# VHH binders against c4kar8: the designs that were tried, part 156

Target 1, 263 residues: c4kar8
Amino acid sequence: MAELSTPSPASPAPLDGGRGDELEKFTLRGARQILQLLQDLITHRGLITAHTGGGHSFMTAVLKVDEERGRVVLDPSPDPQANRRALAAPRLTCVTQLDGIRIQFPLVGLGEGQDKGRPALFAPLPAEMLRLQRREFYRLQVPLAHELSCLLKAEDLARKPVEVSARVIDIGAGGVAVVVPTGAAEFVIGGTLPACRLALPDGEPIELDLEVRNLNRQTQRNGTEQLRVGLRFAALPRAADTRIQRYIFKTERALNAKARGGL

## First folded at step 11 (VHH)

Design r12 (framework vhh_7pa5_2)
Fold by ESMFold2-Fast, scan of step 11:
Structure r12 (fold): chain B 263 residues (1-263), chain A 125 residues (1-125)
Amino acid sequence: as target 1 above (263 residues)
Amino acid sequence: QVQLVESGGGMVQPGGSLRLSCAASGFTFSSYAMSWVRRAPGKGPEWVSTISGSGGDTSYADSVKGRFTISRDNAKNTLYLQMNSLKPEDTALYYCAKESDFYGDDIWDSPFDYWGQGTQVTVSS
């Protein structure tokens, strides 16, 4: 089982998403790194969604970083109720993005005051910040009901071409994981499978090249062995990338539709 | 490389009109809802308006209903905000914002994943 050793955007996506232990590797704890990231949010006029608990959130932005007092200064919400909820909350969870990188940090001890005569919120500098490339990192566990499959163009033991229909068990922006019966084909880590066909709902199969990244042998309850094969998209046409992202997005939203409530 | 570039801001007298534009690139524009968000001195960001990817659905903040109109030209990858009957209270930096790919009940997600640098609108006599 592969595990990320050092926080790095280049590391393979984890098999299980949303685990706290795995996310710890992407946690910044250095004061200078935290200050620089907050300053980058100011420079890029970053919009921040601050979650106050109970499904409530508001939009804010960093006004400045006060290094002398060890605090961050934030825009208050134009909604007085949102500000009241924020000030009463034991913790805010702040979420934003910077060039496709997901950034999350907690704020505790929120107060209100003024910056240069204008209303402001302030809190001690966060002790930690998560910096995560979510779109490269996230993998949707494919619902069995979707019957998602990929027709693989591979080779058998004698190096003869063989086509294998594989069930897709997870999918992300960078690739898929599939399962095949043991012995159905031979896979070489780093090898390319050209002209494979990914069957998504609501459209023609997508023809694409896949690179083998990892192999894991699984034993089923009946004693039958299967291979779990991790495959990277070697190159995606823009239209294919859009369809895959939309499938992931729509499926995740459908699974979570009742909880969020958006803007 | 996702880019959003706003233009069309400026100084106008109360009761005047301005049209803002946002040039989008680096993503399939017609596949995403687009929004205008504004930020005024002493106030945090305020959502102004959203338009669906097809342009078939629009929504507005109560403060701008009847005065502002959001529209899009998917062939030109451009978002617009027509602002009429401008008030001093409309003075703000106006941002173009793209719908997030992964917004749901996951707290990792923001409703927006990209926004521009903004265009300044000043309403004064």
Scores: ipSAE 0.307, ipTM 0.706, lowest interface PAE 3.5, mean pLDDT 80

Design r13 (framework vhh_7pa5_2)
Fold by ESMFold2-Fast, scan of step 11:
Structure r13 (fold): chain B 263 residues (1-263), chain A 125 residues (1-125)
Amino acid sequence: as target 1 above (263 residues)
Amino acid sequence: QVQLVESGGGMVQPGGSLRLSCAASGFTFSSYAMSWVRRAPGKGPEWVSTISGSGGDTSYADSVKGRFTISRDNAKNTLYLQMNSLKPEDTALYYCAKESDFYGDDIFDSPFDYWGQGTQVTVSS
């Protein structure tokens, strides 16, 4: 009995695809929170995509949570080959949504059996679950073909106004990252750049205020220096937020359509 | 604020037909592919059909090809599934599902981010 109180040192590969500590603040480890979240997935009839490795996945759903045995009970795939891959996999990575919040969790030690006379898959309760609000950290890598730019209204070393056209390299709900030539303007972390203009493919440039969040100097292979500037959207108008989200969603769908494996 | 509301389910005899509808709100309907997914006891969720945002491309599970037709009316924000030649094995709860906005990691993408409560289709007797 005392031996069973020793915590397991074994840990599967990270749920976050190797992003490490940046996702720690979104990780739930409380047993009651995990049980409640799984119950919420049952209540909302949550569709779960279970990734079995090698680009393979299948759809499942939580049938019930067995607290006494410390297990979750899942629907099997109607595809026998998907079930064989799942049972052979050392780990499943389960992904779903709950009211726009991404939920992600591992399952290890999958087995098969029956629930109320019907086929079912069983796994130990996950030790952790990720609750990811997209707005807080997701960034779309902007395709070069889109030629997204942002006209920055900044200042030089003498506080004189300058305008810099910067290439947008990534964009999220909360901001953009841009690249500018070294010396094009002075950036101060925490400083505000007012009335900048973000050019999206569809329609007029969006006028918005940007806050400088981070700076990273990079030297290109040809010896040219560039500055990568992380910028947060400040006081974003609703119409602008809608247009930015629409651009992100459309671009992600196009990328995702190419990357998705079979259901 | 995204809502998907299915309707049109019911009881039908083998060989019969039903037309399912899904009323969508809270997002730009024409910008997203839409799908039908079904869940039957002991079988788990099964993808049935997908239609592109424009309606120009459709795809179907092998089990329903030639019998089911997916369509959409972007002016009415409504998705449809015409089901013909129904079989007992088509008995399931049918969900309307919105294509995911893609969230987080490419490797661990979920194809759907929202779905409705479902509408029950029973094929018997």
Scores: ipSAE 0.443, ipTM 0.785, lowest interface PAE 2.5, mean pLDDT 81

Design r14 (framework vhh_7pa5_2)
Fold by ESMFold2-Fast, scan of step 11:
Structure r14 (fold): chain B 263 residues (1-263), chain A 125 residues (1-125)
Amino acid sequence: as target 1 above (263 residues)
Amino acid sequence: QVQLVESGGGMVQPGGSLRLSCAASGFTFSSYAMSWVRRAPGKGPEWVSTISGSGGDTSYADSVKGRFTISRDNAKNTLYLQMNSLKPEDTALYYCAKESDFYGDDIYESPFDYWGQGTQVTVSS
């Protein structure tokens, strides 16, 4: 069985693509947790995308975890050039999914050899793994062209009902962030805004209750002051959840296609 | 919850045919490209074919081009792979795979975010 030499110490790039502390809550660093997660990937026959840098990637899978030698054993690519790129790369960034949860981990010091007489790739166990339920942290930045709005049912300073049309600046599975002119309404953290209306491009406005979670006063470059209000979906019917998720995913794919030079 | 359930695998002689099916649920099926991926012992995962959400565009690995046909029925949330002129080298576990949702700030993309348990295809005399 071919074994990798002890890898030279290296400072790996962040797993989060340049974000730091934001993802620390979701980072597994315990050796037993890492071993268990890798074993779960074997059990569920997880398809792994290994990014080798320069926009290159290949599909692999974990064949086994060698706990005694502190190594993972991976399927090689059927493409010999992909394997050569992987072996030449200073680092692989491995991405997969397990039951709707995104798993991401680095591999450093990749080598090749055989496992049970079959070609294999070997790497030291990762020191960390990200285990992210996408819905827990992802927020879509809403394109200005979409003119997404939420009609808020709030109160003014005199506690009289007012309706405020707020521009939606980001949206996720758990809520929205909106921008409101200062003085348009009074917001209290923890307060509920009942029967608000979220206008999505497809279909009728979604009627929903929103809980105020945070307030941030922002001064724009032109000197205009606006209030950014973070709002949580207090009670969301499955049909409304499906429509919001569909809008997010469709918009993300359109933005992704545009980034790749699409129409 | 996204679920993909493959069926239609089995044993067949070289030159034979099989039709694989994948029943999809838990997402807007017509909004996503769908793929077939196979894994044979000692070979690793190999992409086989992709079909666009509308069904208007298809692509195939060189190893299967002209022999396999991917199709979909969006009214039934079902993906198909018609496999003709099967060869021993087509022996593998065949997975149905869903196109990944865009992840936003992540610079590392995975082409697939969900796949099924697979259906076994064995081509032998």
Scores: ipSAE 0.361, ipTM 0.743, lowest interface PAE 3.2, mean pLDDT 81

Design r15 (framework vhh_7pa5_2)
Fold by ESMFold2-Fast, scan of step 11:
Structure r15 (fold): chain B 263 residues (1-263), chain A 125 residues (1-125)
Amino acid sequence: as target 1 above (263 residues)
Amino acid sequence: QVQLVESGGGMVQPGGSLRLSCAASGFTFSSYAMSWVRRAPGKGPEWVSTISGSGGDTSYADSVKGRFTISRDNAKNTLYLQMNSLKPEDTALYYCAKESDFYGDDIYDTPFDYWGQGTQVTVSS
């Protein structure tokens, strides 16, 4: 029988899911910075989602950092099956958010045991942690009065081309979230919608390619269902990127001025 | 800035009741689903309950269904958890958690983007 080589547990999954170069400037590799960030998660009682692969995840939290042994101690899941999946996984991808800061890090070599008589999971300290500031992931909730829309070029359930005018509910530097009626078009995660048109209040519509990143079904108060679609900007001309950022900045300042009584 | 402040925890005997509150500020409260999550040492964080932004839809973990009731007052930006028939197994730090903003840049999803410091619930004889 052939010997199958398993990936070394010392070689973690990429933090970026294939976006390596873009996220390098946000990656912490210094031991002291990593220790401080883990301690901050303990202090703020950070809730961590640990992804074990195949769409499986569980909630955990850092119990302590053991500097002498170079390891992190985690709460196990209350679900025994989730713990078995975690221990069998070659790596965990841990994601959390703290005060608008996204934190992501891999754990390799997970083991189980006891900490002060309580069940615990153990792993070596991560070699790197991703820390993305709120401003890099800021999303403006689009005011209804702006009537911001994006004309999507998609396919219907019969795979025929269809154009759908979708309401933009939020916008950031990396993409938009839109709402479409259920059945207006079919969306596939990872699919590209070419030559869509984003209408901003000031200036000509922006033509851009959008990648479907996520889908979420919502039931409205009147019982109708809508589909919320997260769309990533595949590639933006510099001029388009500048216009989007200026719209976000201008709108946020106007909203802040209204919150202060219109001063 | 987003802020979530829990209160209402304390010590009770088995079979007792407590009502937890969470005061929210810094975001449009009615636009987000809100959740309660609990954490006890050695048990790990456990999702307890979620309520939709309008309050029209609720869901519960099997361990608390029929005993706990989640509710919200959008005029007061406050989330509640009514806990009845408390058991020793309900002993935990209880967190108020905000639904994560949907964003096309997320590679790995997480259900929450903000949570509070928590309020301690201890059920013992």
Scores: ipSAE 0.221, ipTM 0.659, lowest interface PAE 4.6, mean pLDDT 80

Design r16 (framework vhh_7pa5_2)
Fold by ESMFold2-Fast, scan of step 11:
Structure r16 (fold): chain B 263 residues (1-263), chain A 125 residues (1-125)
Amino acid sequence: as target 1 above (263 residues)
Amino acid sequence: QVQLVESGGGMVQPGGSLRLSCAASGFTFSSYAMSWVRRAPGKGPEWVSTISGSGGDTSYADSVKGRFTISRDNAKNTLYLQMNSLKPEDTALYYCAKESDFYGDDIYDEPFDYWGQGTQVTVSS
């Protein structure tokens, strides 16, 4: 009898450099915003994963912000080797979260010293911080002209397999909302739809597993009934995530440019 | 939105017992795995134990296996850690942590979405 227990969590990896340009709009560069966010990390007692390069990282926390000297004070690793790697690194990438918002920032010029007689690490204040909103709150309304669809593998009322082509009405990092004709399939909140196919522009459909999160029956102005289904991406592969994020950011950028031009 | 409030820590002699609690709010508690993580003075965080959303599966760090028991009451939105046969090495600030909403990619592969404020456990003679 082998115990299939949940393994201990791995340290999170920093964001891919190729995503940097697409994340510029989520980057904070104001000194006041940076100071406030660092103070929020202290207040929240947020744990930070500091990546030193070469696949190495350690857990730390902001102990205080020294505004007068323009620096942060960090808790050192209990592993002396991790601290040596950090001090030798040209840059640390720090990753944390506040209430489900991912925060990432670089630290350069790391030094060591003491805080109230205890060992500490210190670095100049970061010039920028990345702040990504919670996934459930970030939704792109899909333009009708894009004709974005998802082929759902579901069951009918008799529990027989059925394929339903659903129109995608919104898309976020964590999932999609689709519309289907009433009665096209049976959906159960918490149920998994395996091997569905999301059709994005410029490529083959993405195969992915979807979890049903919500159901909402709507009557349109023309009297037609439709079912709105909220679907979460389960175990999304990196290549699929990259394509979805590029579609979202590219479309949002185009919509923002169009709105500014229209004004 | 999400809140995790730990309690039940204190001072105890070696061989003693404590029961930690974590009151959760702001999310559907039964839909998420929950974990206990600790941080000892001068050490980094150490994962202690995890329990699945249903309570059907549990796992423990080797350092605590056989001594600690993780459990949950989904009707009360509360996570527990029963700590028996406590050792000086168990002295730490204990945090409860919620499983990340999304895991397995380079943007959102945080193993825990939220951490509580912690409760202090001190084992000394």
Scores: ipSAE 0.000, ipTM 0.183, lowest interface PAE 14.3, mean pLDDT 77

Design r17 (framework vhh_7pa5_2)
Fold by ESMFold2-Fast, scan of step 11:
Order: C-alpha cells, then sequence, then structure tokens
Structure r17 (fold): chain B 263 residues (1-263), chain A 125 residues (1-125)
C-alpha cells in the first residue's frame, strides 16, 4: 500500500518511527475521540515526554484544550534550551501513558505565548493519536552482551540465495529489528524471508518466517554503513511465542532494576 | 492495577523541612527505579531525583542536590523524599513515578509509565 502513494515532504512520519502502516487499527482520527483523550490526559495529570529529535526530549503536560482555536496548550520546559529546540523542531513526538495504555501523538507548528498569565506552548490539535496495549508496542532493546542473532534467508543483488547472520537490536511480541551490512542482501518491504533462525539463549534456534516491514540506512561512527531491518513474525508457533516472551520478561526485569536518572 | 499514592506535602516557611512518602502497589517494587518529579505553575514537570530498585544508586537535579535525599523501603513498597532547607522555588506538586519498561520501535523513550496524583508542597512566609 505504501508503494501506491507518493509521500510528499509534508507527509506525516509514522507515529512510532516506521510502524505507522501496522498501527492504523490503533490510530484515533476522529476529532471527538482526540479531544476526549486530551481531556483524559488533563484529568489524570499525564506526564508527557516530548521528543524534539536528535535524541533530545523534555517533560510536559497538557494545560488545556482550546477547541475554539483548535489548539492544545502545553507546559513549557523549565530548561530554556529545551524550549528553543522544541520551537525549532519541525515536529514533536509526544509519548505518555494512561491506565496502562501507551498514548503517542505528533505535534507540528509549535508556538509560545501565555495562558492566564503563565508561560505556555501552543500547537494545533493532532490529526491522529495512537492507543497501544503493552503487547502491541513493547520492544525490548537487546543488550549487546546477549549477542542475539538471526540467520536470515534472503537474496543478494544478483537474486541468488544468501544467508546473512544479523544482530538483533530489539525484539517484541510481533517481531525483531536487525542490523546487516549495507549490500549483504536485498530487502523489499512486504517481502517474506522463509525459514530464518532466531538464536535465543537456552535452546536451539527458532525457525521463523519473517516479513520485511521497514528499512533504515545508518552510518556507524567508524564510517561503515549498515541497514536496520524491521521484521514481523509472519506465523509464530505457541512454543516459540512462549520462549520469546520468557526472554523478554527475564531481560526486562533485569534491566528495570537499574536507575535511569533524569530525562 | 499499578497504584502510586503520594503524601506528606503541606505548607512550610523557607528553611523548613518536609518528608514525602509514596505508597506503591500492583508491581514488583524492588525491580524498578523510582523517581520524584515536580510541577510548578508555568514551569512544567521537572525531574527531581531517582533511586535504583535496590536503593544502591541515587541521582538528583542540580537544584536540589545537597538539600533533598531520596530513599526507599522495599519491604513496605514505599518511596521517600526528605526535603531540607526548602526554598520558595521548591513550591510545586510532587509526583512519584515508576521507571518505564516500555520502548517504541525507534528511539522514542518514555522514562516513566506510571505516576500518582501528587502531593502539594508550598514554601512561603
Amino acid sequence: as target 1 above (263 residues)
Amino acid sequence: QVQLVESGGGMVQPGGSLRLSCAASGFTFSSYAMSWVRRAPGKGPEWVSTISGSGGDTSYADSVKGRFTISRDNAKNTLYLQMNSLKPEDTALYYCAKESDFYGDDIYDQPFDYWGQGTQVTVSS
């Protein structure tokens, strides 16, 4: 479906950085639903992390929804530099949680001013908002020490079968993200990689069919290029699902014992 | 059914002290870092302090370092913030927050996944 459309530079980015096409069923686009969700964030005093790009973020909260002007009013950061980054950013990605559900939405056209004599940030109402249960969105960042890998069955640039051992960088209920050297294989969005082997601890590799969902080219600090490939589990046996969930749970509990400090 | 309930706020004069408490339930308290976040009118939320799940590591915002002490009692599922040498600038609603275990497909990190209703601290003469 993505191939049927020609995205313009003004087209919105996917709400979660590449999973937008999978998330339509969780996306709220109705004006009344969006207004109600924003009001719920006010009522529950929702802490929002606003990502301004380049690894920068700040904490905010919705002060009010101005329906007459079609705007949300937000708390500014106590850090003036964070406010300057936010105002300069073409887009904010706002993430919060409400009653165990992840809420994510974009804000574009951020401005500053005052609300009832207090400093405030203003943005047009978002056209869409995501509501995700944990299982639909949680992606465990795989510790490098775990050396998790997936043997991919793909084709090279000459369309010959090739096996690529890819490092798994994150894993969730629905799939994995892996990193491969640029040019190691040819990947096409929507293509299926059959009989791949996911190497988890404490047992034999799990044989899986994987669907290519997204591609992102990255340049490493040493100047080499690599490709980040998002892969969906096309069909997942119950035993494999249980083993993946067990790995995620155990690793998550160990990581969540650490202090993360500030934002 | 994660619940975080703050208490111990109130009114004090500059130089005074308060001890905040946060009662946690519905999750394995000792497995998560816990934080205090405050929100003052016109300033938005500001991170104050974090303590690791074991209590072995703590961190503080520069504005409160040396004056505030974070601690926890894992047997009682309770988080504390001892606030000394309070200043008018410390006036805010104080929330306890649980470390997030949620990540997106990209680098949209969310440091907290649950927080309470907050307890009001007012420092004035």
Scores: ipSAE 0.451, ipTM 0.789, lowest interface PAE 2.5, mean pLDDT 81

Design r18 (framework vhh_7pa5_2)
Fold by ESMFold2-Fast, scan of step 11:
Structure r18 (fold): chain B 263 residues (1-263), chain A 125 residues (1-125)
Amino acid sequence: as target 1 above (263 residues)
Amino acid sequence: QVQLVESGGGMVQPGGSLRLSCAASGFTFSSYAMSWVRRAPGKGPEWVSTISGSGGDTSYADSVKGRFTISRDNAKNTLYLQMNSLKPEDTALYYCAKESDFYGDDIYDHPFDYWGQGTQVTVSS
């Protein structure tokens, strides 16, 4: 029951999920930071999904930030019913992305009017904005046929150096998940594995340092136990980052094409 | 000035067909992927389909796969969505959306920077 990839161009879903305490470190409350982020959304014309509650939402964009009056100006929906729903809502939850970063913010006190003779929606500036790097959380499921591997430099139970060739099962901009046979090496959460080698198609292995983030034991269908290890990239060089991103992008495109052909 | 203008919506019975069009202007149409996105009553927006700038690659949401066909005419700067075997669940405002002014090896979403006013599709018996 492999999950199929969702296509890249899509309206974002809300990122709350009851994770308020974990998201606090990604929350911006500085007025300058909020103003700059809103201005970045204007510059890049970020598509915003504004959730009005009750399963309703509409697409919008930030047209202008009025610092003097402390308000944001939004593009109204082409659907008048969506605009009426938005104006009646006690709160909008706005969700967007900007260059791989997920951004979420509340708007309260929405009003309507005109800006330079054009219909517009107005709201006070948000007091907070969530800026969550999607790159830290997105993981491409690696196709079995790619035989992607990472040579781990770790220690065995006797604290002697050991090299383990681990199969990469998922990969993101922030790290990889690998599987190793149970007992092949000792891993400690927060520990660093130096000078590991990630083998991507089309080029030399990438040498990088990996930090252990999580450990999960799995049982294979043949009864053999294996350990799933989540590994974070420490200090990734720009060239390595580019190669990893290229692999992920090309693989997603190929998987999407295959899914369409397979029906 | 980027402009996207949808047309071709209307009322049809279940099992019927409609063809949506989107007239694009203000950018080099053939250089950008184009998408259809819909918003059903009581639901958030749903991605429907995407076509590459050349027209050589297409993708579809599972809910419309095999029933809808996306196409484009780069000489006319026009995007199309042929909708067959329509269901009541296809009732929605349909928007065409332009890929962000963005290309290359971004591994995540290609965010849309423009969308049209939408065209209403109602499937009812």
Scores: ipSAE 0.005, ipTM 0.183, lowest interface PAE 10.4, mean pLDDT 77

